Miniprotein binders against q6w4x9r395to579. Designs and how they scored, part 94

Target 1, 185 residues: q6w4x9r395to579
Amino acid sequence: GHCSLEGGSFVTTFDARPYRFHGTCTYILLQSPQLPEDGALMAVYDKSGVSHSETSLVAVVYLSRQDKIVISQDEVVTNNGEAKWLPYKTRNITVFRQTSTHLQMATSFGLELVVQLRPIFQAYVTVGPQFRGQTRGLCGNFNGDTTDDFTTSMGIAEGTASLFVDSWRAGNCPAALERETDPCS
Short names: E, the ipSAE of ESMFold2; O, the ipSAE of OpenDDE; V2, 0.75 times the mean of E and O plus 0.25 times the DockQ between their complexes.

## First folded at step 9 (miniprotein)

Design ga24 (at its last look DockQ between E and O 0.90; V2 from the best seeds 0.00; counts 0 for: pae E 3.5 > 1.5)
Fold by OpenDDE base, look of step 10:
Structure ga24 (fold): chain B 185 residues (1-185), chain A 91 residues (1-91)
Amino acid sequence: as target 1 above (185 residues)
Amino acid sequence: SVLEEIAKTILEAVKDLVEAVKENDEEAIKRAIERLEEAAKRAEEAGFEKVAEAVERVIEAVRNGDTDPWIFLAVRYLEWVMEIAMRRALE
């Protein structure tokens, strides 16, 4: 399964359903029992302009009971909050520079992450077949059905991306917006 | 159903807990945790052990002073467990 976060506010799920949203929170991209030690992959979005529609991906975070890896445009920060030289390797995770503009996080448990640093900060998530039907979050449930990808964390099917996305927030944040809105509205 | 009632109570208490944590209201946090503990007990007595366990995870995250991501991860896990339990109850 391939999930992509592109263009600052666009997401394509593992089931290849595209959608967009504007939010300024940390959201769960991938939660699964297949991730060891309560692992989860999260995306951090922030304001990139003055309007509510000017939001963008600013970081990707892998968090488990053993590891915390924050990949941002300028640095890779680990558990102790220190920037690390690449390649960085833990027991089952390796972060290394793939190209001049791309970083890769490789794992021994079937999760791969590629992050494009420039010109636009974008992320690409790949999971192995063992993850089929066992994923949840913004990347969807990886069951081959696009129509149920907007299932909230409580198992409710939503018709709009905003409500779906809000259900996967990992903090106290303003409500996500599905489309560009007039700041005066 | 019993599960639906318990679930409603849990979700309301979780909502209050999250808000209390946000506001750093210690008394409100304490009250919400007490409600969750009672709900967990009810869940366990009703045979929904996984739900009770998931509630305890949320409580533990708050008591440990975990950061927001961890608290919400616990909440999302709880929601998942409850969703599974409710789905099974309908089968």
Scores: ipSAE 0.617, ipTM 0.840, lowest interface PAE 0.7, mean pLDDT 92
Fold by ESMFold2, look of step 10:
Structure ga24 (fold): chain B 185 residues (1-185), chain A 91 residues (1-91)
Amino acid sequence: as target 1 above (185 residues)
Amino acid sequence: SVLEEIAKTILEAVKDLVEAVKENDEEAIKRAIERLEEAAKRAEEAGFEKVAEAVERVIEAVRNGDTDPWIFLAVRYLEWVMEIAMRRALE
């Protein structure tokens, strides 16, 4: 399954459902029992600087009980707050420079992340078949059915992307209702 | 159903807990945790052991002084476990 964060504000789910949103927060991108040590992948969005109402992806975070790996648009990779030289390897995670513009995080547990650093910060998430039907978050539930990809953290299918996205906030941040949002991709 | 009443109690207590943590209100945190512990006991007695386990993970995140990402991750997992349990009870 493939999930992408492109163009600063666009998301395509594991089931190929596209949407776009505006929000300044950290959001749960992927949560699954298939990730070890209570692992989750999160996406950080902030003001893009092009307009005050638009936001874009600025970092991707892999968080578990053992690691907090941050890959940010300033091209710095950290684990648990400390900058790391690439290639960087733990027991089950390797982060390396794939090309001059792309970084890759490969894991032994079926998660792969490719980050395009330039010209626009973009992220591409790949999960193995063991994740089918066992994911939650902005990347959807990976069940082959796009009609329920806007399922909130409470299991409610929403008709708008903004309500869905706000349900996956991973921090104390304002809801999208405080600013302009685009409920369609 | 019994599960629906337990889930309502859990969701209300979780909402209060998140708000109490935002305000750094130690007494409100203690009260919300006590409500969650009571709801977890009711869930175990009713046979919903996975729900009870997920509640305990939320409590542990708060007791360990974990950051907002961890508390929210635990809450989202609990919501998912409750949704699965309610679907199974209706099927």
Scores: ipSAE 0.269, ipTM 0.621, lowest interface PAE 3.5, mean pLDDT 81
Fold by ESMFold2-Fast, scan of step 9:
Structure ga24 (fold): chain B 185 residues (1-185), chain A 91 residues (1-91)
Amino acid sequence: as target 1 above (185 residues)
Amino acid sequence: SVLEEIAKTILEAVKDLVEAVKENDEEAIKRAIERLEEAAKRAEEAGFEKVAEAVERVIEAVRNGDTDPWIFLAVRYLEWVMEIAMRRALE
């Protein structure tokens, strides 16, 4: 399944539901028991003068008990707070430059991340079939049904993106402003 | 009803814990952890072992000095475990 973070503030879930929000927080993008060592993928949003929106994606973080890999819009890759030269390899994760404008994080556990650095910072998440119905976070629950894609952390289905997004905050941040995208646009 | 009572206690204690950690209020953190420890014991005694384990993960994250996002990841896992337990109880 495929999830995208594009255009500064747009998200398309694994079940292909598009939405938009404005927020300044770290959000849980993907949490799953299929990720080793309590792994989770997170997205950092902050105010940006480059974006057409008030807030935009500024970094993607993969966190586990062993690794904290941060890929930022400044084209810096760190693990556990230390800058790394590419290609960077751990036992289960490789980060490398796929093209002059794209970085890729490949894993042995069915998660792949591609980050576009230029002209606008964007991220693309791919997960294997073992993740079906086993995901939580901004990318949705990957169950093949778009009507419940805004299921909050408490299991409540919401019609609006803002309450859904706020339930996935990984910090004590202000509430996000909703900018829901029409499914036909 | 026992599970619903335990779930309400857990959710209220978790909310208080997160706010206390944000404010660095040591006494409030201690009170919230004590409430969670009691709820975990009640869950274990009632046969909800995975709920008790998930509560212990939240307590461990706070005690280990883990900051955001680990505390939030543990809380979201607990919410998922409770959702599954409550759905099973309605079968």
Scores: ipSAE 0.428, ipTM 0.723, lowest interface PAE 2.3, mean pLDDT 80
ESMFold2 (binder alone), alone request of step 9: mean pLDDT 79; pTM 0.763
ESMFold2 (binder alone), look of step 10: mean pLDDT 79; pTM 0.763

Design ga25
Fold by ESMFold2-Fast, scan of step 9:
Structure ga25 (fold): chain B 185 residues (1-185), chain A 90 residues (1-90)
Amino acid sequence: as target 1 above (185 residues)
Amino acid sequence: SVLEEIAKTILEAVKDLVEAVKENDEEAIKRAIERLEEAAKRAEEAGFEKVAEAVERVIEAVEDGDDPWIFLALRYAEWVAEIAMRRALE
């Protein structure tokens, strides 16, 4: 199955449901028991002061108990906070430059990520058939039914993208400001 | 059933904990963690090892204070509890 993050804030789920959202947070893109060591793929979105898009993808993160691989729009790849030169290989993951404008993260466990760096940062996620019906997050549930692609983290199918997207936040956004001030003050 | 009661407690405590973490309400976090600790103990005593493990991951993530891990553990605990609830209601 294929999921894409394109044009700033456009997402197409594994079941081919397109949607757009406006958010500035880290979101769970893909969580599945098929990922080793409690692995998950996350997407970081932020506002752009230059672009006419309200929010844009700025980084993709693969997080597991062993690895925190961050691929950012400034073309920096880190693992566990340390910058890595490409090609970078772990036991099950290889990150390499596929073309002058594209990076690829290939894995041994049926997950593949391709990121376009320029002119617009975009991401493409491919998962093997073992992931069918066993995915959660912004990329949907991969069950062949688009009517429940907006299933929230609580297992509730929503009719709108905004509630669906908010349910998959992986942090407080903006965490420091929200913790220090009351939104109604 | 015992499994239904445990799963319901986990789902309610996780919902409260998500809100408490978003609001940085330390007392509410503490109350939700206490409920999860009791649910994990009950699950372990009843032989529901995967349920207990999922809840323990939430407690560990909150103690570590890393927001991405907290939210990942919460979503996993929700999934495990939902499956347990469906199984209990068969």
Scores: ipSAE 0.237, ipTM 0.609, lowest interface PAE 3.6, mean pLDDT 76
ESMFold2 (binder alone), alone request of step 9: mean pLDDT 72; pTM 0.665

Design ga26
Fold by ESMFold2-Fast, scan of step 9:
Structure ga26 (fold): chain B 185 residues (1-185), chain A 90 residues (1-90)
Amino acid sequence: as target 1 above (185 residues)
Amino acid sequence: SVLEEIAKTILEAVKDLVEAVKENDEEAIKRAIERLEEAAKRAEEAGFEKVAEYVERVIEAVEDGDDPWTFLAVRYLEWVMELAERRALE
């Protein structure tokens, strides 16, 4: 299955449900018991300038018990806070430059991440069939039904993207639901 | 069943902890951690060592003040507890 983070603030889940949100926080993108060492993929969003209704992806983070790999819009790759030269390889993860504008994180456990650096910072997540019905986070639950893709961290299916996204906040950020999404109306 | 009671207690405490961390409510965080510590001890005594291990990691992360890891550990524990609850209902 495929999940995309495009155009600064648009998300398409593994079950192909599109949505947009407005938030400035780190969010859990993908969490699954299929990821080794309590691994999870996270997405960092920040404001896109003077418009409070617009937010943009600024970094993608893979966190596990051993690794904290950060790929940022600045084209810097770090692991556990230290900058790494590409290609960067661990036992189960390789980060390399796929093209002049794309980085790829390939893993041995069925997760692939492709990050577009230019002209717009974007991310594409691919997971193998073993993840079917076993994912949670912004990318949805990968069960073949778009109706429950907005399942919150508390297991509740929501009708709105804002409530869904707020449930997947990582870190002590203000609730996105209380921010103005449109500066005019 | 002992597992069903432990699973429900942990799930409720994790839900409270998640909300307390989101709201930055220090007193609610402390109460949720105390409930998780009691549940972890009960899980270990009942032979559910993996459940106890995950609960202890959630508590440790909160005590260390590692915000990203705290939220990650809580979400993973929620997933594990959901699977344990489903198993208990079989």
Scores: ipSAE 0.205, ipTM 0.617, lowest interface PAE 3.6, mean pLDDT 77

Design ga27
Fold by ESMFold2-Fast, scan of step 9:
Structure ga27 (fold): chain B 185 residues (1-185), chain A 90 residues (1-90)
Amino acid sequence: as target 1 above (185 residues)
Amino acid sequence: SVLEEIAKTILEAVKDLVEAVKENDEEAIKRAIERLEEAAKRAEEAGFEKVADRVEEVIEAVEDGDDPWIFLAVRYLEWVMEIAMRRALE
């Protein structure tokens, strides 16, 4: 399955449900028991432009008990806080430059991440069939049904992206930006 | 049920812990950890060892002070709680 983070703030889940959100936090992108050592992918968003309502992807993080690999829009790769030269290899993970504008993180456990650095920072997540029905986070639950892709960390299906995204926050940050106008007014 | 009471205690303590961590409120963090330690002991005594283990991981993450790991540990605890509750309803 494929999940994409594009155009600054657009997400397409593993079940192909598109949505957009505005937030300035680290969010859990993919959590699964199929990831070794309590691993997870996270996405970091920050404000963009003059308007505080616009946000964009600024980094992708793979976090586990052994590794904290950060790939940022400034083209720096770190693991556990230390900068790494590419290609960077651990026992199960290799990070390398796929093209002049793309980095790839390949793993032995069925997860691949491709990061576009320029012209816009974007991320593409691919997972093997063993992840079907066993994922949570911004990329959805990968069960073949788009109606429950907004399942929160508490297992509740939400009707709006903002409530869904807020449930997957992984930092000391405010809730995603609310609409300024109330449609019920 | 015993699991429902333990789950309620854990979820309330975790909510308080997350808020305390966000506010850097050391006294509130300490109180939430004490509640979680008692809940973990009750879960272990009731045979919910995976739940108890996940609660301990949350406590250790807070003591280590790594925010992303704290929130990830909380999400794994919530997932384990959901599975345990679902199984109890089957």
Scores: ipSAE 0.193, ipTM 0.595, lowest interface PAE 4.3, mean pLDDT 76

Design ga28
Fold by ESMFold2-Fast, scan of step 9:
Structure ga28 (fold): chain B 185 residues (1-185), chain A 90 residues (1-90)
Amino acid sequence: as target 1 above (185 residues)
Amino acid sequence: SVLEEIAKTILEAVKDLVEAVKENDEEAIKRAIERLEEAAKRAEEAGFERVAEYVERVIEAVEDGDDPWIFLAVRYLEWLMEIAMRRALE
């Protein structure tokens, strides 16, 4: 399955459901029991331009008990806080420059990440068939049904992207901007 | 069932823990951890080793003060509780 983070703040889930959101936080992109050492893929979003309603992807993080690999829009790659020269290899993960504008993280456990550095920072996540029905996060549940792709961390299927995205925050960030699209009187 | 009681306690304690962490309320964090420790002990004694293990991971993450790990551990525990509750109803 394939999940993409494109155009600053657009996401297409593993079941091909597109959505957009306006948040500035670290979000769980992919969580699965198929990832070793309680691993998860996370996406960092920050403000884009002068408007607080505009956000863009600024970094992708793979976090596990062994590794904290950060790939940022500034072309810096770190693991556990240390800057790494590419290609960077561990037992199960290799990060390398695929093209002049793309970095790739390849793994032995069925997860691949490609990040486009220029002209716009974007990310593409590919997972093997063993992940089918075994994923949670911004990329959806990979069950072949788009109607429940907005399943929150508590297992509730939401009708709106803002509530879904808010449930997958991985930081102590305000949720106000995501809910400002629906002002209550 | 015993599992349903443990799951309810864990989910309530986790909700309180997340809010306490957001507010930097040390006393509320301590109270939530104490509830989770008791729930983990009950889970272990009842033979739900995986539940106890994931509760301990949440406690460890909070004590280490690593916010991304706290939220990740909480999400794993919530998912495990959801699976456990669904299986209990089968």
Scores: ipSAE 0.058, ipTM 0.501, lowest interface PAE 5.7, mean pLDDT 74

Design ga3 (at its last look DockQ between E and O 0.23; V2 from the best seeds 0.00; counts 0 for: pae E 4.9 > 1.5)
Fold by ESMFold2, look of step 10:
Structure ga3 (fold): chain B 185 residues (1-185), chain A 90 residues (1-90)
Amino acid sequence: as target 1 above (185 residues)
Amino acid sequence: SVLEEIAKTILEAVKDLVEAVKENDEEAIKRAIERLEEAAKRAEEAGFEKVAEAVERVIEAVEDGDDPWIFLFVRYLEWVMEIAMRRALE
């Protein structure tokens, strides 16, 4: 399954549902029992330009009981707050420079993260088939049904991206805004 | 049913907990934790081990003051409750 964070504010879920939002917060991107040690992937958004209503992706965080790996737009990679030289390897995670503009986090548990650093900070999440039906967060539930991809943390399918995104905040943050999405018709 | 009663208690206490954490209202946090402790005991006695475990993780994260884990474990508890309720209907 593939989930992408592109253009600063666009998301495409594991079930290929596109949406856009603006918010200044850390959001749960992917939560799954398939991630070891209570692992979760999170996305950090912050203001872009001078407008309070326009935000973009500034970092991606993998958090577990063993690791807190941060890949940020300033091109620094840390684990548990300590800057790391690349390639960087733990028992089950390897972070390396894929190209001059792309970093990759590869894992033994079926998660892959590719981060484009330039010209725009973007992220691409790939999960193996063992994750099917076992994900939650901004990347959706990976069940093949786009009508429930906006399922909140309370299990409620929402009709708007902003309500869905707000339910996945990992902190006390302002409510997200969204532009209208193009209907596919 | 017993599960429905436990779930109602947990979800109400979780909503109160999240609001209390946002407000940094220590007395409201304590009250919500007491309700969650009672619900965890009821869940364990009724055989809902996964529910009880998930509640205990939320309580521990609050006691440690570890904000990212508080929100992560609240979301996990909500998910565990959803799974348990779906199984009860089938």
Scores: ipSAE 0.172, ipTM 0.558, lowest interface PAE 4.9, mean pLDDT 80
Fold by OpenDDE base, look of step 10:
Structure ga3 (fold): chain B 185 residues (1-185), chain A 90 residues (1-90)
Amino acid sequence: as target 1 above (185 residues)
Amino acid sequence: SVLEEIAKTILEAVKDLVEAVKENDEEAIKRAIERLEEAAKRAEEAGFEKVAEAVERVIEAVEDGDDPWIFLFVRYLEWVMEIAMRRALE
């Protein structure tokens, strides 16, 4: 399964369903019992401009019982809050520079993350077949059915991206928007 | 079940904590933390150490004043509890 976060506000789920939203929060991107140590992947969005529609991905966070890894445009921060030199290695995770503009988080448990740093901060998540039907979050449920990808954290299927995305918020932040809106509206 | 009861207690306390944090109500925060600490202890005693650890992460984040991570660890805690409950049913 391949999930992508592109263009600042566009997401394509593991089931290849595309959608967009504008939010300035941290969201659960991927949860699965297949991730060891209760692992989860999160996406951090922030304002990139003045309008509500000017939002962008600014960081990706992997969080487990043993690891806390934050990949941003300028640095990789781990458990102790300090920036690490690359490659960074743990028992089953390696973060390294793939190219001059791309970082990669490789794992031994079927999760791969590629982060494009420039010109636009973008992320690409790949999971192995063992994750089929066992994922949740913004990347969807990886069950081959696009119609149920907007399943909320409470297990409810939503018809709109905004409500779906909002259910996966991990912060005190405004509601997500699906469309460009006038800040005065 | 024991886990369900503990989970309920934790979720209620977390809810109160989140509201207290949003309102910057220090006394309410303190009360919520105390409830969470007790719940964590119960979780640990019941054999759900991962749940207890996840609760502690929330508490630590609050004590550190790290607002973004407070909410992250809250969501993480919810996930840990879901995993624990799922495993208990297997």
Scores: ipSAE 0.738, ipTM 0.888, lowest interface PAE 0.6, mean pLDDT 93
Fold by ESMFold2-Fast, scan of step 9:
Structure ga3 (fold): chain B 185 residues (1-185), chain A 90 residues (1-90)
Amino acid sequence: as target 1 above (185 residues)
Amino acid sequence: SVLEEIAKTILEAVKDLVEAVKENDEEAIKRAIERLEEAAKRAEEAGFEKVAEAVERVIEAVEDGDDPWIFLFVRYLEWVMEIAMRRALE
């Protein structure tokens, strides 16, 4: 399955449901029992420099009991707070430059992350079939039904993106604003 | 059912815990942890071991003061509760 974070604030879930939001927080992007050592992907959003009312992806984080890998829009890769030269390899994860404008995090457990650095910071998440019906977070539940992709952390299907996104906050942050139907942006 | 009462207690305590963590309210955090510890004990005694384990992981993350793990384990606990309640209805 494929999930994308594009154009600053657009998300397309594993079940191909598109949505958009305004938020400044670290959000749980993907949480699954298929990820080893309590692993999770998180996405960091902050205010965009091109609009006072817009937010964009600024970093992607893979966190587990062993690793805290941060890939940021300034093209710095850190693990557990220390900057790393690419290619960077651990037992199960390799981060390398795929092209002049893309970094890739490849894993042995069925997760792949591709990050576009330029011209706009964007992320693409690919998971193997073993993740079907076993994902939670901004990328949705990967069950083949787009109507319940806005299932909150409490298992409640919400009609709006802002309530869904707020349920996946991983920090002390303000509530997200609905952007899917914003007539003034 | 026993599971429904335990679930209600856990979900209410988790909601209070998240709010207390955001406000850095040590007394409220302590009260929420005490409620979670009691709920985990009831879950363990009722045979819901995965629920008890998920609760303990939340408590450990709070005691370590590691915010990302607190939120990750809270979301995991909510998921474990949803699965347990659905299985009980089958």
Scores: ipSAE 0.349, ipTM 0.700, lowest interface PAE 2.7, mean pLDDT 79
ESMFold2 (binder alone), look of step 10: mean pLDDT 81; pTM 0.771

Design ga4
Fold by ESMFold2-Fast, scan of step 9:
Structure ga4 (fold): chain B 185 residues (1-185), chain A 90 residues (1-90)
Amino acid sequence: as target 1 above (185 residues)
Amino acid sequence: SVLEEIAKTILEAVKDLVEAVKENDEEAIKRAIERLEEAAKRAEEAGFEKVAEAVERVIEYVEDGDDPWIFLAVRYLEWVMEIAMRRALE
């Protein structure tokens, strides 16, 4: 399944449900028992450099008991706080420059992340079929049903994207604001 | 059942803890931790070791003050409880 974080603040879940929000926080993108060592993928959003009324993705974090890999829009890659030269390889994870504008994090456990650095920082998450029905976070529950894609961390299906996003905050942050989506554009 | 009583306590305490952490309310955090410590003790005594472990992990990360791990541990605890409750109803 594929989940995308595009255009500053647009998200498309693994079940292809699009939504948008305004938020300044670290959010849990993907948490799953299929990820080794209590692993989780997170996304950091902050005010846009062009317009402070908009928020944009500024970093993606993979956190586990062994690794804290941060890929930021400034093209800096760190693990456990230390800057790394690319290609960077651990036992199960390799981070490398896929193109002049894209970095890729490949794993042995069915998770792939592609980060676009320019012109806008964006992320694309791919998970194998073993993750079906076994995901939680901004990318949704990957169960083939879009009606429950806004299932909060407490297991409640919400009617709005902002309440859903707020349930996945991983920090002390203000509440997210609702934003318009246009599924026909 | 014993698990239903423990689950109620944990869910209420976790909701309060998450809100307190997001608001940086130290006193509310301490109150929520006290309730979780009692719930973990009850879970362990009742044989729900994974629930007790997940609760203790939440407390550990809250005491360390590492916000991303606090929220990840909370989500993991919610998942462990959903599994335990589902099994109890089978």
Scores: ipSAE 0.111, ipTM 0.517, lowest interface PAE 5.0, mean pLDDT 77

Design ga5
Fold by ESMFold2-Fast, scan of step 9:
Structure ga5 (fold): chain B 185 residues (1-185), chain A 90 residues (1-90)
Amino acid sequence: as target 1 above (185 residues)
Amino acid sequence: SVLEEIAKTILEAVKDLVEAVKENDEEAIKRAIERLEEAAKRAEEAGFEKVAEAVERVIELVEDGDDPWIFLAVRYLEWVMEIAMRRALE
């Protein structure tokens, strides 16, 4: 399944449900028992330099008991607070420059992250079939049904994106502001 | 049931904890931790070991002051409670 964070403020879930929000917080993108060592993927949003977006994606974080890998829009990659030269390899994770404008994080456990650095910082999350029905976070529940993609951290299906996004905050930050999507753009 | 009482206590306490962390209210954090410690003990005594472990992890991370881990642990605890409650309804 595929989840994308594009255009500064847009998200498309694993079940292909699009939505948009503006926020200045760290949010849980993907939490799953299929990720080793209590692993989770998170997205950091902050005030934007992107045209027509008040806030945008500025970093992606993979956090587990062993690793805290941060990939930022400034092309800096850190693990546990220390800057790393690419390619960077651990037992189960490799971070490398895929193209002049893209970084990739490949894993042995069915998760792949591709980050576009230019012209706009964007992220693309791919998960294997073992993750079906076993995901939570901004990327949705991956159960093949878009009507419950807005399931909050407490298992409640919400009708609005802003309430859904706020339930996945992973920091002490203000509530996200929902913006109307332009489906014709 | 015992699990329903424990779940209610845990969910109310973590809601209060999250709010206290956001407000940097040390006294409110302390009160929420004390309530979670009691709930963890009750969960362990009732045989809900995964629930007790998840609660204890939240307490540990709050004491360490690492915000991203605190919120991840809270969301994981909510998920553990959801699974335990669904099993009780089968």
Scores: ipSAE 0.013, ipTM 0.419, lowest interface PAE 8.3, mean pLDDT 75

Design ga6
Fold by ESMFold2-Fast, scan of step 9:
Structure ga6 (fold): chain B 185 residues (1-185), chain A 90 residues (1-90)
Amino acid sequence: as target 1 above (185 residues)
Amino acid sequence: SVLEEIAKTILEAVKDLVEAVKENDEEAIKRAIERLEEAAKRAEEAGFEKVAEAVERVIYAVEDGDDPWIFLAVRYLEWVMEIAMRRALE
């Protein structure tokens, strides 16, 4: 299944449910028992503009008991706080430059991440069939039904993206805004 | 039910713990951990072993002092409790 983080604040879940939000926090993108060493994929959002409250993806983090791999929009890759030269290889994870504007994180456990660095920072998550019905986070539950993709961390199905997103905060941050008065909308 | 009482205690203690972590309030963190330790014991005694394990993961993460792990452990605990409660309604 495929999940995308595009256009700064636009998300499409594994079940193809699109939504948008405005938030300034680290959010759990993907948590699953299929990930080794208590692994999780997280997305960092921060302010992208000055005149209005717009936010955009600024980094993607893969965290496990062994690794904290951060890929940021300034094109720096770190693991456990140390900058790494690409290609960077561990036992189960390889991070390499796929094109001049794309980085890829390939794993042995059925997770693949492609990050577009330019012109807009974007991320694409691919998971193998073993993840079906066993994911949670911003990318949804991957159960083949889009009506429950806004299931919060507490198991409550919400009608709005902002309440869903807020339940997946992985930090001390303000609540996300589902929509703002936007003169350009 | 026993599970509902345990869940209420865990959710209240977790809420207090998250607030204490945000405020960097060491005394409040300690009090929340003590409540979670008691709730984990009650969960294990009542046969909810996975709930007890998930609470222990939260305590471990707080003691380690790594914020991302604290929130990941909290979300895992919420998921484990959701599954336990849904099974109880069957």
Scores: ipSAE 0.058, ipTM 0.511, lowest interface PAE 5.8, mean pLDDT 76

